# Ledger of designs, part 9: VHH binders against RCC1 domain-containing protein 1 (RCCD1)

Target 1, 376 residues: RCC1 domain-containing protein 1 (RCCD1), of Homo sapiens (Human) (a6ned2)
Amino acid sequence: MAEERPGAWFGFGFCGFGQELGSGRGRQVHSPSPLRAGVDICRVSASWSYTAFVTRGGRLELSGSASGAAGRCKDAWASEGLLAVLRAGPGPEALLQVWAAESALRGEPLWAQNVVPEAEGEDDPAGEAQAGRLPLLPCARAYVSPRAPFYRPLAPELRARQLELGAEHALLLDAAGQVFSWGGGRHGQLGHGTLEAELEPRLLEALQGLVMAEVAAGGWHSVCVSETGDIYIWGWNESGQLALPTRNLAEDGETVAREATELNEDGSQVKRTGGAEDGAPAPFIAVQPFPALLDLPMGSDAVKASCGSRHTAVVTRTGELYTWGWGKYGQLGHEDTTSLDRPRRVEYFVDKQLQVKAVTCGPWNTYVYAVEKGKS

## First folded at step 1 (VHH)

Design t26 (framework vhh_8dlx_2)
Fold by ESMFold2-Fast, scan of step 1:
Structure t26 (fold): chain B 376 residues (1-376), chain A 122 residues (1-122)
Amino acid sequence: as target 1 above (376 residues)
Amino acid sequence: EVQLVESGGGVVQPGRSLRLSCAASGFTFSDYAMHWVRQAPGKGLEWIGNIYSSGSTFYNPSLKSLVTISRDDSTNTLYLQMNSLRAEDTAIYYCARDRGWSEYDLSQFDYWGKGTLVTVSS
């Protein structure tokens, strides 16, 4: 019988600290592997060496270089230096606790503050869809930063709906579907057409007139997904994480550098004759400072995106998962360690007749929630 | 394949010095920046420092006076010299590779060794 069945979480990629709840005991998991059976996980936040799992029952579990458990948790956000935890209060207030990662859920937190949910979140359903997702605070007036000061207020005029942090930059999605970026810009990750840093949130004018539904920040790259399912991607591409042509990452530094130089020079001088494929070397792109429109294979619509330090993962409306970028720890999930500069579907979920519903990347690994497809 | 093998760990008394080695193979060692990272029991990762292919070094400011990183490109070996060891220096020590593009960021690393345990106890 095709009744409603619970889904399962899967992990793959780097797990050298045991950060994937019993999935893979080695340093690398190359194919999606089930996490601990029976755990009703509703939120995953991954740092480089540990992962924070929040269950629907309000339990927080840490796995990896940080370990421990706590109750009455609504949300958690993991970074290597600190863990932010949002605890349920007796009333509408929640308690935000920021822990040093090395003493997470033990001893005293570095900082704690009562927070009240944003009263004017009228465009979000009052139910389960409420965005209490850290690092944006429930009040939508401030966010948690891994660098002191930990509490960062947002301008009153910004009606934040989502906020994501990369290694050096921030992306903010507002209630109107506009995208703002600030922070370090050296790798083009701000999307403003320059490599200059921005100290304050700056509107991405290149996306003006489009309505975004989601943003995702990688180490040094950025992604947003429109309400119509289009993907825009920009920033650093040396590992192919933008799905733009890049150098062969399997070779040593000198060989790769020489190849890249020849391709760049040769590409600018190529003379077209009849439109036939002439076998000329393709150019490479190391930095993309403006949002680029990315088409998935088969014209699939995107609904969710998440970024690691050097890889990208996208869920389609039909429940397929595409991954690309740096793959040397198996974080792309293709049963190999090959890096890709093009989106490739993760066949594991297709083969197992699973529909992907969520994806969350850590810096070097990937977590996926999938449900069984109905019997036909 | 790329391999990094740490050695030189063991039990040492407080106040003593210890030198760790990392033997690299499967790539042109002289072209890459190399890093040292440690993890104390039950704690998170701590970046120690790096050395670029040029020989330039950068250190975690809290550890700079206590450690020195060096390399010998003729033997494909990375070194970490530690002085005035304390009980809190007890950790697994890892070497890691990146391509000369890293400043205090663990997410820049593409290959890691399996680690070597250093225990500081009397």
Scores: ipSAE 0.000, ipTM 0.177, lowest interface PAE 17.9, mean pLDDT 79

Design t27 (framework vhh_8dlx_2)
Fold by ESMFold2-Fast, scan of step 1:
Structure t27 (fold): chain B 376 residues (1-376), chain A 123 residues (1-123)
Amino acid sequence: as target 1 above (376 residues)
Amino acid sequence: EVQLVESGGGVVQPGRSLRLSCAASGFTFSSYGMHWVRQAPGKGLEWIGNIYYSGSTFYNPSLKSLVTISRDDSTNTLYLQMNSLRAEDTAIYYCARESYDYRWGDSGYFDLWGKGTLVTVSS
């Protein structure tokens, strides 16, 4: 049927530990390359040195510095130190297992816990939250952390729908579309207007009155996408990962005035050179402590976002992929290693007439699921 | 400036114990999680374990009964105690700092590594 149309996973970026990125050539892949892992993958979670793939049939495969496979897997979340796996138990209970990444799926896990559904009725918001992905547990009352204690309870009033972890911070999206953040804040990644850490989930007041549909956490930056397709982004911008003006990313600095291209509202491209006046140095933003509204070229609506350590990827409602940020390993997918401080569409998928349906970033690489465009 | 220096490696007989040290300088050691990683000849990196700034430790399950990680924040030193050494423990041992900010390095999750110290287990 329509949902069963042929699709494929693609990978690009860093693969220096043997992570599967399609071609597997050298330590980096600069253009989207089809994976050998097949089309039934429903979850990809990547650390910098290994990637976990989960299939709809419940098979888990590890690729890179960690290797192995396991069955009866419902979900997996890869961090550098730990692999969290959610498995079907012998009964209606799910089993959460947390493994040391380097010895994942071998011997005894570092920690394991049964995840028991609480005696609550089924309703659509709770069902949606319970169907959510790690690191948020299916019960939506706790999440898995890479730092002890591994099991982190959430206040019942939060009604969590999605939870994403960066290197030092957490983002939580609730059933009402409100966003909370906590953890380390020294790079502005919490979005509260200060650089202070927060020990408990704190509501992002700057986003009140707006309904968010998606959150994504990078190493030290944050993204959310509204129900109306607007992108809000904040945190660290040294590599241009916020799509805000940044300093030259070249080692030698600027030798000549930089040129950039902009899309007009009618789709035409216009070259932009230097600052507003000739010869003025381009302004730069290193840290953005409040959510900033980001407009995509052509006014495209966003539906999904994912963040690496220094790059950002966004999928539009029409199935286009935009990437920006640090690109030196080819993780932006533009057939080069150039870093960008503005969103750029990945032309590979357009050229191949593919609709992008999913994106997930590891710290230094990007995985994309795309399907062939249907006949209208 | 910012560096990690491992020491305590050498030739050791099978079945013996050995303690490795990692001296940190140029940063606030007590604020960082620290890791031990090893690389046997001709093989990839193997994670041994870590210790958080809180003192909590996690180990590779294959090595948990054989190793203990500790830290002394007053001397900016990380330790790896190894017991019942086997020939298969022959490797270069590295200490690594858990990443706080990629500006200090592009090595992924570990943003600072030591030079390594060689441990050779032989009869």
Scores: ipSAE 0.000, ipTM 0.130, lowest interface PAE 18.8, mean pLDDT 78

Design t28 (framework vhh_8dlx_2)
Fold by ESMFold2-Fast, scan of step 1:
Structure t28 (fold): chain B 376 residues (1-376), chain A 125 residues (1-125)
Amino acid sequence: as target 1 above (376 residues)
Amino acid sequence: EVQLVESGGGVVQPGRSLRLSCAASGFTFSSYAMHWVRQAPGKGLEWIGNIYSSGSTFYNPSLKSLVTISRDDSTNTLYLQMNSLRAEDTAIYYCAKEGDYSLRYFDWSEGMDVWGKGTLVTVSS
């Protein structure tokens, strides 16, 4: 989804490997900083050590621990050790190339395969006109994995529209707005109410009857946004990335004490304040194994979400950006390195009268596309 | 039980070289990517580099000319060779084992499922 209005990309967070936010040992950007002028970027995919930028003209540029450029690029997906690139091939098919990140775009790829566009799009142009993004292949019948085998087929009946990968799990959004998850579940990131792994895509029954518009996978947490603008979030919360109370921030004195339920010997329950002992930490949620409804401040509607390893970013209908979670590299964009267990609006974009249109998180950094208010 | 034990740290003079070792036990060492990470006094964790089961290596660009990572799968040992040591290289050095799940969109620190206790390197005259 290319944006036709004039706009600019901004970045903040970790750039210690020379990513397009600075360079050198432990360098960080704590406030949104504009990327270079003249950028016609339509896709940003960020690993923790490098970032891949794809332009509308089909140029790919790498920044960070990997460097280089290539033409005829339709899409790119950056992972820690591997770069997947979708290019115009010698035939009518697109060519999927998987590169080792350090030797990306140099020499031979580790693996390559022609991807044949499916003719089924011709039967329903309106429904099939939306192109998928890596790691989901354009045919929507396979995705690319950072670990061999690199090409992973999807059951045809899934009708995939979006696929996002976490450290150990996958989230899939289908054409009807249903959400599926599979992979590792030990941090509750699958959302099925257990901590068990799933080898194949499993429907998130807790979200049935709701129509989802967007999914986002973090390292060990998951987010989806409904067509009505509601946010559902689940998984690991040790850094506050679910916007639920965490003991790490309580230890820093940032978290307010919460009510707890106490079980007596006879099986009866009594609700108590979390600070039952002097100096005891407040109650916390380390793992949320079912989707939890999250309210943004002022009741704002969400339209886009993206997750890093331990942080979360959400764009509202009115073009505001909210971030929370682990912030020690400045990836939350609040001009500090403080971690948050509640959503906070990034004031930079409000102060500059910019409307945020897109957000993409790397594991430790955040990239944002914004346009001036009042352009159309 | 899975265990990682670093060794080879100590006091070293500026400009000298030092090699650290990490002895692995309790898992199939040859099947996993291994990482080196350090923490200088009063600072956060800094990723040094990694080595995949294939032998491919990736380094922090700020350190690439100063370090080499290698592995000996026959002895289940990971190595970090450091050259031209400076006072700012004073840190606790950790080895870490990568998790074994196939989906890997991760922060290096979050993708590590086992860490050693670390070995202290002090660069001082």
Scores: ipSAE 0.000, ipTM 0.151, lowest interface PAE 15.0, mean pLDDT 79

Design t29 (framework vhh_8dlx_2)
Fold by ESMFold2-Fast, scan of step 1:
Structure t29 (fold): chain B 376 residues (1-376), chain A 121 residues (1-121)
Amino acid sequence: as target 1 above (376 residues)
Amino acid sequence: EVQLVESGGGVVQPGRSLRLSCAASGFTFSDYAMHWVRQAPGKGLEWIGNIYYSGSTFYNPSLKSLVTISRDDSTNTLYLQMNSLRAEDTAIYYCARGPEDYYRSDWLDYWGKGTLVTVSS
């Protein structure tokens, strides 16, 4: 009951499948737009073509290429092929249902199982740690995979606190603040210094001695935030999503700039600027196979991170939002479609006197929870 | 100015075939993957499939036996061939542009305004 009131969710980026992003009237939203008032959303999980919203009252609503609603919902995880829903059952048990996304919440699920949360004991005296959020199951002994087998057990010695899935890889944060990765590695997204895949969770030795508070997985990149507010980032950087110089940023920026200037009503000028698309190559990093320390402007401490397929979003301790990476659908929230290879603060929230508290990215859109700054 | 213009829609009898076209202009067509997406009345968008700049195709598994996507880079035209049409195939059909790299595919940055296909007897 400390600092909230009023709070609201905002959306921006791609909504070409009818996903709710606030304004919701076009295929792209370039500046943060408030979602409908009066809904107490506690979870947003976004796939490419649809978004799942869960309220604190237990209502699940789907928006986009998938539609429908359900009650008694504690959590939901949206992927393009599958929707996983955690329903409240009688007593401490929860019911996990995995639906084909096309037929989500209709007919019978592809798979369903009762899940009992395991008591963590007194490891976290404040009770800040939850039983886990999907795709990590409440028991913290298994996770949901978008491909069969859907139930994936974790080794009994792993004490998982958070698990995030990218397009081809997984990141796991344990109770001690250690980070593990596995899956596809061809873009350096596992962080082990090789491009080889790992079939089982492997400890990120480069981060040993540091205590991580959060992990985030993008399509082909990875982020973690330390308990002291430092950002470590690795993987694929062809859209600048690691905040490192990229060879392809010029190509994406040229395409976006060309498209914007193609609005000429008397023509010709835009076509003349197309002749410089070759550009001079700058130093670039296409793949970063080890965790790299990233500094935010003005030495800001990070507290939360989320990744889309090719963009990154970070919330600071002071309630500012920074975004960077691929911006062609407006998912960076800077009122344009320009891609960035360095962190930039989203000025909308500063201008509106809002303090950002949470961020969650879909592949090509961004959802933000913000509260009004105090007036005294 | 990037433009995608769909054509070939209309009323068609169940069991028949129909071919849709998408004329592209304002960009180097041969450098991009192209996609087909449809929206049935009162429903969300459904991805049909794509064709890469290399000519390789990938389809929605629910639709793969019923559709074929092809392209003619010499005329900057994308095609969707639909066979054995059913009432449930009634939808607005859109073409859309994607990036040239396969692992960047499904970034749909430009869309046509759509063409209506009605399957009725």
Scores: ipSAE 0.000, ipTM 0.175, lowest interface PAE 19.4, mean pLDDT 79

Design t30 (framework vhh_8dlx_2)
Fold by ESMFold2-Fast, scan of step 1:
Structure t30 (fold): chain B 376 residues (1-376), chain A 122 residues (1-122)
Amino acid sequence: as target 1 above (376 residues)
Amino acid sequence: EVQLVESGGGVVQPGRSLRLSCAASGFTFSSYGMHWVRQAPGKGLEWIGNIYTSGSTFYNPSLKSLVTISRDDSTNTLYLQMNSLRAEDTAIYYCATDSYEDVFGRGAMDVWGKGTLVTVSS
């Protein structure tokens, strides 16, 4: 018998379309703000202009440029063009419904399909735990895509556990902890060492022999977290979203020279400049086409990751949240609008004695679930 | 300093046309895609459309018959032409840069002007 600890969802970042990020109006929230009290949210899926919330009781609520509510919902996935909803049926079947975002939950969906959950072996509790997370369908043999045809079957040999979609690419985690990628590759987001597109899922050979527990896809970057808590990250880095040095951190887009001294792998110091047109050389990485190992400050182990279009968020085993990347809407949660090319802990949750349990990024905002630390 | 300054707003009667301008300074205007966005009183943002560095445009389908976006790279100016104005077009109109060329919905709109108010009333 487990005891359920009380928790709350927090939001921060862009909300200019009326997305719920806590109390108040405006287009940005710069520090974590609590969402509605008394709503037991179990899934958040955020597009740039609207957010879908699914409650443990099976209610779906839309907030932002799209509005409305629906019942008997098991899951929802928000993209800018489409809303996908998984509704509970009377039997083992679930009903997948896909709407155009502009007419979400009104009239007839663009497409609907009955899906039957696939029975996983009793020996695979990890695979069972991730079943039903859109865009991967509960049958684990197909996923929903924002492009026609919306229903995309997976090859029979792939035993999918998790599937995440970026702007142009897909990441798949299988039951054995292997990672596959496909789609557009021009920003290095597939991780195969080339910038070429892949039409079919391709195994990430650089990660073979390691067991991954989670994948996350951003707009043009990719993250995975190993079972042992290591972070691997690759793809586009123009906003510092890979936690690798970038030249594009100047506020307001003006060329700004800055001096920074960093330690390299051997402990030697390297000086860098931050301006794109600066005459001084600056070490920077615009694209990382292979998975790169990322160390968090203080050697913390990672357990969860989520990506926005240009930012990254990671939850540690000890319940801390680290964020980095493009921050101009406040989506990093550091009470400012500064972009970062290195992980920084979100001090709000430490200061409030909250343990972070989950994080979900929209393109330009961040949603966090946290519980109070015990007092005795 | 990167700045966008909208102009051309004011009070107009229903059914008339209006052209808004956005003057850019402090950056290489011709290297950036540009957006028009509006906010009606008490409402959230509504995207109007964008123009790529190539001059190609993409519009909100609900507005495409009523608006035209253009740019003049020689004067660092973005334009929004609006026709057949209605009371529901009353809003503050913003121009914004994207942070990645020619990729609407993929790049963030990261530099915004302060806006120009358009009021449609008889």
Scores: ipSAE 0.000, ipTM 0.350, lowest interface PAE 10.7, mean pLDDT 80

Design t31 (framework vhh_8dlx_2)
Fold by ESMFold2-Fast, scan of step 1:
Structure t31 (fold): chain B 376 residues (1-376), chain A 124 residues (1-124)
Amino acid sequence: as target 1 above (376 residues)
Amino acid sequence: EVQLVESGGGVVQPGRSLRLSCAASGFTFSSYAMHWVRQAPGKGLEWIGNIYYSGSTFYNPSLKSLVTISRDDSTNTLYLQMNSLRAEDTAIYYCARDQSGYDEYFRTHAFDIWGKGTLVTVSS
């Protein structure tokens, strides 16, 4: 995520536990605000109540309901119950430590294990393997889970390059650009066209023939970005996080006379309100169980994506940031608390002449790295 | 009871091969890196190599062409294959479990559990 170019990290959204989002007063930040931490941050991993920042110098800093700092850190991954930290060793191996979040970096970790980066074990002397980031272990043969068992092996045939975890599901991107999913499927988040759970990684056949460059997992939705800049999105949409029509979140329940849930022929769920009369409210989509192609305004190409519990953020090739979904804590960055069921560009970065290079969502907040325009 | 038990040692002639085994019990063997270490009579410990939980191996450069370390997690067994044995390979061979770290960083070649050792004598 981080670049060596001059820039700054910005935060917005929920910060009610004291998470660093710039000014930090109150429980919400509605517009992108510069972080005090500086520009050498190479990893941001956010839980709903705390955020872990890792610098290129190897310092880990926690902000929010968990606090503290540690050195010799190569990577960190924050979940609500657990903090996973990858420590640098004197040799090629590293130490993985898993801490209970409430006692992070204090006393004994819950679990610890030595690990060797797979780039050294792989038959790839020709170049830099894009080293996996937590929760995928550097060996690319296992990942860390927030629920016991904490160490979860992966079949060697998967050749994992990226792994992301939602609340109940996992997405895996392999070295060939294929996408696999498994875990809970009740919200359509696995993308296989059903609501059934999968116990083992299953190839998303709907994406075969396409080469994916990135995956992102939200609480109950999924996103991937192709090498050509196309966005595919699926899963839960009750907050508009798929950029598909949803209910008006400001609506009072009394204006809705009756609700009916219908399952479409393609497996998606549509909820309708009112009767079969002229002027009845338009249908909305609650669940999309297979990948849907999403076009950004003005035909912009996507290069990066990140998902919160109920919102989505995408960075374009030209350095613009688009956000949509549940916005009641200001996590969409549009200077308001309005939720959106369609992509909207975050004008703050355009107005400040900044190019967005990275985005990382926590469940209810958003962190962005941006550089000045004209700096290469 | 956490323990490691080495076996397969004995008297062998120069130039021949030998495979040592280490049986692990009382812990989740598949979650730990394992080491082989030897001690020649009247000398200090010499590290032979290790194998991580992922299967990746690292060897003492002086011994790399002569040894192979492998593991069978289904039987909780660690192996050391030695080829082209020489008189100077006469030693007690130990398997050791890598230390699970609670320290601020990893400490290379730290061992928390050791076997009793198995003697290899290369005669003539």
Scores: ipSAE 0.000, ipTM 0.082, lowest interface PAE 26.6, mean pLDDT 79

Design t32 (framework vhh_8dlx_2)
Fold by ESMFold2-Fast, scan of step 1:
Structure t32 (fold): chain B 376 residues (1-376), chain A 122 residues (1-122)
Amino acid sequence: as target 1 above (376 residues)
Amino acid sequence: EVQLVESGGGVVQPGRSLRLSCAASGFTFSDYAMHWVRQAPGKGLEWIGNIYYSGSTFYNPSLKSLVTISRDDSTNTLYLQMNSLRAEDTAIYYCARLDEGWKYDSSAFDYWGKGTLVTVSS
């Protein structure tokens, strides 16, 4: 709220369509920049070319390649091809509307459906007010998919609390803190130790005995954060988005390269690149098919994570932001366009004495909500 | 290496039509959605439209009646047909391949051409 939260939203990374509200100078922003909109934004969902902003008053505003506004909005989820919006219905039911992104909020939606609450289902408050986050529908009985069929039911025995979608996969966090994954697996993004697809939600056995608090899906990688603040990460690593060594950062120059793939004990696919003179090239991990424990510098505990197509962002318990992965458009926020295969703290927020409270990544950009630190 | 090469730009008089081409190489063109984007002098990028692998097209609503996007998968070529050109259409036009491809190629996403300049002047 305004009186309780003297915070601001910041954006960085790719902004060539004007999708970061007050941005649009050139194609990229390399350091966190305040968004111009003075609206009370409570939700941000970003596609590569446009961003959906939802205010506490129930207004939806689109910025970028798609523009427009709508009222009575409870939630919105932006993808490259589709915009899903959850609106207040004429009764206790909510109205789900799905538009083609390029014609979002104009004319008739591609598809619309009333979402009926469960008989015993969770009302809006469920301890914390976190219900209603798309693509998971309220009452946790179905989710929105960017590919037909757009409405996908979840088995009644799944007690979903959070659901996130990558380009080809899905991650589900249940009420007990267990993680399930399904979809395409060719980049190890399902975490089951194979590269095979799964048609149905499958429990991540490697995480049994641990209680997860959050999941995040990137294009082809996956992250979860435990109740105790540990980070587990798996999937595709060609840009360093897993904070594992990648050849894209180790190679400078025009020498002939030989590439060989080998499997580690944990099932990781390690590629070796040989130069003409260097007889001992560094190993590179292209695919990590099991959850890997990731330590942040200084042993910081994680509380939130968000993933772009090829980068990762994590908020610590103390309000610091760490980013890594593909940085070509400045989406890591380090005042450069250098990609990183290790976590680095975004110094902008430290220098400005701001505590980071939320982060959400689009495919090639990053949005951050931060508040001023107390009197000290 | 993935490459996109735009062509067909030049100086044209207001009210005339122009067709731009984009030659794609280094990937299976027929598996990917392709986009046209432009940038007018001193302004940000403006999305024009896209064409999916299936041939379905979606356009910027402000431009829908003025442009047509098509593809020829046999020659790996993307086209942008523009009609009734105005001075405001003066821009560098880019074709782009995004990671919306329904068939995945992990090394070949996020590619833009160098662009082709269209100047509408009388």
Scores: ipSAE 0.000, ipTM 0.271, lowest interface PAE 14.6, mean pLDDT 79

